# VHH binders against Mechanosensory abnormality protein 6 (mec-6), part 3

Target 1, 343 residues: Mechanosensory abnormality protein 6 (mec-6), of Caenorhabditis elegans (o01811)
Amino acid sequence: DLNKRVYNHTPGPCRVLTDNYKGTAGMTYVESQKRVYITLGYGRAHDLKTKTGIAFYKTNRTDGRSQQEMYDLIEMTINWNGYEYKKEFIPTGIDSYSSSNGRVLLYVINAHPNHQCIHFFQIVESSKLNHRKAICDPSFSSLQDIAVVGPDRLFVTNMAAFGRGWAQILEFSLQTGQGAVYYYDGSKLSTAASSLIAPTGIGYDAKRRILYVGSMIRESIFAYKVAKDTTLELLYEMMLLTSPIGVFVESKTGDIWIAAHPVIHESAWHYTHPENQNIHSPSQILRIRIQEEGNSWVTTEPYANDGATISASSSVVFTDEQMLIGSSFGRLLHCDLTHSYIT

## First folded at step 4 (VHH; framework vhh_8emy_2)

Design v01 (from d06 with A33W)
Fold by ESMFold2-Fast, scan of step 4:
Structure v01 (fold): chain B 343 residues (1-343), chain A 121 residues (1-121)
Amino acid sequence: as target 1 above (343 residues)
Amino acid sequence: QVQLQESGGGLVQPGSSLRLSCAASGFTFSTYWMHWVRQAPGKGPEWVSSISGSGYDTNYATSVKGRFSISRDNPSKTLYLQMNSLRPEDSAVYYCAADLFGELGSEYDYRGQGTQVTVSS
């Protein structure tokens, strides 16, 4: 608390896209559609009264929309296509795969406390999701985030053996390393990495074949080389001095964007009392550029807030000089970047 | 409009090598799984090999494993099959195919016109 201070700043003008949901926790960018898909209502996983769903934001600002409609979110309708799902759908971690023929596949974590699955969707008719399948493995105790590496091929983080409550708090306090990264090859689920301490956000750099995995408790990012057989080789650990929650890899540059909780004990307090609207926790966005040697990097902080504007930032997407910031229990923020230079 | 065009087939002696190529256009090549499928006269199609969009995953039929090697060059939008130690039973029309799901079988999003490989003395 005394040793960490947040100084509020923005990279340009910011605006709230929505605050009608208790949570905007996950985002994925589909370049072929010029859309960011956002998962809504994560607070429901913590028993908050909120609607849940998936919506998209259009990133192109020249498509003839009125100024009033330019920042609107469009909600998706889900066709479960005969899949029997008896539990509430609480979407959180999300990633996508797209092709030039216009087909887009979405992979979405259902964060329901007693029933965690990854749902596979196809986007149809502009604003509809057709359900294709789900994987609901017994090992899915605390799924956090997805990195898609191909059609129906993905890495997923599982943060802890216990999904929440005192058992998870004890697990984190003892740092027993019960977290894992799972890999799904389109048919089989396997363990890609084990004995991890609170793995959270995950992102993949396809050009360099590097998988980045955040550790909330270690306050670091692990960088793994992905071999041809999908085996992971640890290259290095980047210390952040902040708790990474969401990871986004910018496809054009390979820059790593991190949504972080800069004061972990304040975030822990907020997460234990999410129903109390007077409790806020800080938000922070980092942008990391790896240097040519691969073992050194430059970190900048495009955004930071004490929690008053946005609490508990959990996801970030950067595209077309626009930054979107999602949060665990609150609003979705949009910022224009007036200064895009990074050293 | 999607096009897949195979080349490199021909008549060769047993024990010889051939390299097949497939030139792709009309879709984002690097995001698709690519497959080689063969069909001998009077027989159904047989899956031979697959490669993921990035190239990090490859699969081979048991009958060709250790003899054939699949690869791709995403900048040139070309798929390859290096065939070594060819046998008479490898004689078939070889098709390249593309899909988003990495599924094995006859249900592909796109398939080429084929190139004939004949292994005979």
Scores: ipSAE 0.000, ipTM 0.157, lowest interface PAE 15.7, mean pLDDT 82

Design v04 (from d06 with Y56W)
Fold by ESMFold2-Fast, scan of step 4:
Structure v04 (fold): chain B 343 residues (1-343), chain A 121 residues (1-121)
Amino acid sequence: as target 1 above (343 residues)
Amino acid sequence: QVQLQESGGGLVQPGSSLRLSCAASGFTFSTYAMHWVRQAPGKGPEWVSSISGSGWDTNYATSVKGRFSISRDNPSKTLYLQMNSLRPEDSAVYYCAADLFGELGSEYDYRGQGTQVTVSS
């Protein structure tokens, strides 16, 4: 039983890359650039002093950087191209598309409490983002995460009909499914799945055409086969005994990495008091490998912490024997993996 | 009824240019990645070029890179292939294909009947 076991352990040496109360709610890996792009500043939702933005971390350790420079984050400059939306930018969920001609597109959730949008960017000149468009639909009440399936085509999770507060708590307590997965086809938004209970992280395995959707309240991952017309067929539900928040699919292996809240009542209390830096909620990272027959899986726990090092882990990326862990409440953790296989 | 109808093929001399067109109907054209695939006599099909639904991403086979240009006009539901500096080895039946996600070398959702291109002196 791995549920209720919060024993501190790491997969190798770890270090904190940032300790500012900005939040590192979302991450995406761009293999062609050897970069992880990270959304910063979720804390702005409740503290107007918090700066927001997007930064990247370089995963390539052979590029001649010193040990000090190796762990630095580089902030992106955003060119909004005359976009006139005047509400604040609070970036959270993020995903990317890399073309074989070298073009990289980023898709970013703006989690403004009263008006949520998905912003479409193109990376230019190494550290600059050009804004291309935004999708702002009235149904966007609590966007969580994005899974890109092609250029300007994506699935996005909407956690609840109510964005926050007592109504959302009541919705979750009754386990009434008001969550959804939306699909954007480059022109129109449609509902790909509905009546879901608190969908959170989402990840797409392009090689196997499987979409993984986390459910925070059910403590599970739903695996859907994506048909050629983008309709979703439920294959199975994987019970985790922990609340999934972030999902990352390793493209080469198909392994599923989960950033999870192992003690949901403690993270829920933290979400009601986000300004209090003394609150620590446990963090947990799981790695799941689907077995050859496809009807069973092996789960390992590369990382767990009582919350003192990183509270309420919300995102994870694994690449080049390195793991990055983010949290909506701050801190970005980097770990080297001394044991990378789960057999 | 889904239809992909290619046109613009013909007999040309080496060094000439041709523009192929593919008219699409029966599906939401702008959401589909489009591909050109060719098949020479006695050979298997060879992928030539791809373009994403939005037009943001274009890809070319090494054999045609720098000579061919793929484009699309979503309002008219038409795919194009501009072929320059044609060589005898470009002789083939050219097929238009559609795929929802646009993966290179993936199985295509729809494919046309083809248009013959012959490059000969």
Scores: ipSAE 0.000, ipTM 0.402, lowest interface PAE 11.1, mean pLDDT 81

Design v05 (from d06 with S50Y)
Fold by ESMFold2-Fast, scan of step 4:
Structure v05 (fold): chain B 343 residues (1-343), chain A 121 residues (1-121)
Amino acid sequence: as target 1 above (343 residues)
Amino acid sequence: QVQLQESGGGLVQPGSSLRLSCAASGFTFSTYAMHWVRQAPGKGPEWVSYISGSGYDTNYATSVKGRFSISRDNPSKTLYLQMNSLRPEDSAVYYCAADLFGELGSEYDYRGQGTQVTVSS
């Protein structure tokens, strides 16, 4: 619904952290470690030479590294612990749980085209992941994002009944509402919400017990109150006039950060022709602050780009006056926040 | 409906040990993080210990670390607190509390009725 023109602007100085991977689709922030974990290589679904994995970026500026070293990504090594069922590892959505004693659990969507799973990892040592288990439910057709609410307890979005391709495009055109939010309680998977139209990014505000779910096709965010039994009560729908893809909730403020595709038909075309280097899909980051009364909000746009710097932004993390932006098509962007756009 | 029932409190001398139990019913125990919280006379509630639903993570207040041990038996739906080297300062009503999301703090989904622990000579 937005026109094709986007004004390029940044909230402060920005830099590209990596061009070695062809996708940086998901990110999670681990405050206890001062690290952002990034999933790498979604482009593997289209090009088998694309390297995949998980890496982290250190947000702490006082850890004794040089200026050149402070922007380096450090790749994680994965110990699969004899996990027998392993398709190609194409990590996308990711979220984490941190205990107060410094132990960290990671939950990662494996977006293999014909078989999708959520993998459960434990961080060990400085740069190692131990695989603990996987959930590979037959209903996992188009997993997008994870919101962790406790150790081994999470909500996950499933965007559509069909995986990527013409059948999914037809499904979206007909708006049949085949999307869902699933809940895993550490043992069993259940449906928390159904009949959703293209649910994408998901984020949880633990202080308010509110779950935010993006809808790509509706161009909105749904805000659900999470009840004690994990049932969801719809509070309101926030219209964005842009397609939300990634959702991040800032723990300190409760602000909602959104990675969005402002021209959805261009990003949809890019997903059908990912090898075409001439396609630049616009990127947009929004920041939403819910007002004190809870019935209104202020939306600002800290970042926008025509796609030349970063195409079709898919994820965002904000911490320590730093913003990281990822994309399914590559590049990881780091920006310092020097402007305050929110009241 | 939902019930948390503490037991095992009593009057003991300094240096003694006690084991508290909390029996849970009316909810899926294994999916909830569990806490022990105490309240001394004339004081506000103090968080004591935490255990995740799986039992994977445990945590303790600095005042009890090294002396208290939290554990759970999910099949029997029971939470335990093993208290060793008890001090007069540990005298309080001890409550078990359940939290679906495992948040640390004063807000819990469910809380029991409490069991009195008195440490005095």
Scores: ipSAE 0.000, ipTM 0.379, lowest interface PAE 11.1, mean pLDDT 82

Design v06 (from d06 with A33Y N59D)
Fold by ESMFold2-Fast, scan of step 4:
Structure v06 (fold): chain B 343 residues (1-343), chain A 121 residues (1-121)
Amino acid sequence: as target 1 above (343 residues)
Amino acid sequence: QVQLQESGGGLVQPGSSLRLSCAASGFTFSTYYMHWVRQAPGKGPEWVSSISGSGYDTDYATSVKGRFSISRDNPSKTLYLQMNSLRPEDSAVYYCAADLFGELGSEYDYRGQGTQVTVSS
């Protein structure tokens, strides 16, 4: 609802990990490494001197770090490995694949306005990314988020036929459904779902083979069963009364974590003036537990803020009673969960 | 009609080598992850190795890493397992399996009938 207001609260003690990075739009959790990888610089990337890149945060609390060091971000060095990259790197959506031998692959959306691509990286020597390939398809007009289902196999959301600007605003106002979910099989790109209204966050539950896709304008999450041939069967649509932007699936429980914009008009205004630090737009994190084979669900709100602490929450990761919240406008928030809000 | 047919098994002495083959037909081989899974008498299935559709990503069980090599030839639709330094504990029926997503587990999209490997003194 466009008149909705936010009641400020936290799930436990929270801290800001950094104000140095101007945007923290995407995050992925690599359980085998106890690390969250974070894309940096989106939302402020139009500033000519804004630094962009990828960093990681260590989630383990017993790896011999000092109290000061336990909240530090470590920046990744990118080896483009002979790729002739002449466009600015503006990383946003990110997801990962972990192999049984400890190899980790990262897939990153480059939301450069003139050339949208997905870059494929391998993590080497702890803090280095080796570039392996890129896919740059003419249909990549407004890429939002990635859900990896296997090595070099992924679903990706494309929000609208037009990139950000007046034409996209008109497209959303008419609700014509020009959004899509694409599937890449390691070689070819295909359309997995079409005629979607502003698809945003996407997350995959590998244990249950369910793909969750957020719709910003419908204020809902679509749940699809993923068949062996990668075709999607719509199971149900969950109405949220808030605009989902980021989706994270908790692998053990199947709980769905949503980073949301509770007042879409305020976040839309903020996106037209991303350099203005006096503009604040609300942030909201939801945790959803599906019950009765999808016939019911329980929604809790572990975090909400009027935008002063963190504006327009865009990503969330939950692991080991810790929650990280990212935003396209900067700040990375870390909260300890002192209570379970789902029973 | 989907077919996966393994070959190359046999009886060998410890320390010997064997090369297993799996001939595939009836599906788009190059888009599927291929797996080798083995099952010894009286034991459950054990995953041995996987290879992605392009051949870029390969994985091995700790028990065979450094001794076994998985490879594929997409034009001929054939999967291979080169087994070196064979041990008695490698004795099992070896199955070829295909999965679209590369997920490890007992439920594969397709599975062959197996080829027997016996390593005995």
Scores: ipSAE 0.000, ipTM 0.305, lowest interface PAE 13.3, mean pLDDT 81

Design v07 (from d06 with S50F L104Y)
Fold by ESMFold2-Fast, scan of step 4:
Structure v07 (fold): chain B 343 residues (1-343), chain A 121 residues (1-121)
Amino acid sequence: as target 1 above (343 residues)
Amino acid sequence: QVQLQESGGGLVQPGSSLRLSCAASGFTFSTYAMHWVRQAPGKGPEWVSFISGSGYDTNYATSVKGRFSISRDNPSKTLYLQMNSLRPEDSAVYYCAADLFGEYGSEYDYRGQGTQVTVSS
């Protein structure tokens, strides 16, 4: 339905943390540090005055929504270690690997329109990132999101054969299935799944060995069993009736959190006019719990907004009764969950 | 055919050093995380050490931290464990194991046959 409407609601009290960088497209949770790392400044693809970077938010604070919560978002300093990239750093998709010795590795998509790479960082001295390497494959036309399965081993979604613009819109309109999931094994890149229609968010459930891949145009999540040789076996497709963009898997429960665009034609219009601050596109967060028996699931909607508070939600993290919502168009929203929405 | 073959075990006195090797074949060694696991008589298996496929990340059990060092040589497809300041409590059969997803789960994709290390006075 072209005229779908959104019913505004929140799971508890919400607040806007920051809007300094005009884009909070990706997030990853590092439980050992009680931190969410956030990619900032996706709007720089459209406005060269926009700052870019990576910051973190500390999740274990109980300051009662004080001034201190606005200052808990701490920017990381990047040491590129002499790495020279030809294009600007426009970070979007991000995921992490935490070792038991306290070492944390970050993997970040650089979504420059004409030269996309995945950058490999190590966190050092609390607020510094040391660059280790990058992979910049010619097949990287529209990278969206990363799911880390081990140190320097990851799945990544490539949404379309064409980059942003009219060619990508035509590709989506024809539903030709030019999207893919690539796998990097620490040394080489290979294709794990192909002929996909607009794959977006990706998340990995390590306990169940299930990889979840969102499809924006199909309005669904694909669940794959990951074999020992990294071969993907399609288990089922979960229909959402909304366009998934970001996927987060809760480690303790296996619950799947989805940042979605409930009215895809409005978010598409917004992406063609990102400079226009008067355009708002709806946001929606879903929580899915897969039942123990029979691959059945329960879907709840802890958050929805018409776009005035946050437009086109692109990422979500849930931890410690807290939910963070990011968007490619700016704002970072923090909500406290006062009730469980899963049965 | 996948093979992991440990070597370098033996009988040594407390305080001595020993270097274990594990030769890998039949799979792309550089893409697999490698582990050392030991099992003493009458006890269950104990995880000892981990190294990522690239060699960038390493971890150690608290019982061996500061004494043992894990390393790998991807061109020669060999895993190493340098054991220093050996104690009688380190006596066990030492197994190398390969895991495509690093520290995921308690199961390993491949495991060697083991090499005996005995530390006695």
Scores: ipSAE 0.000, ipTM 0.347, lowest interface PAE 12.0, mean pLDDT 81

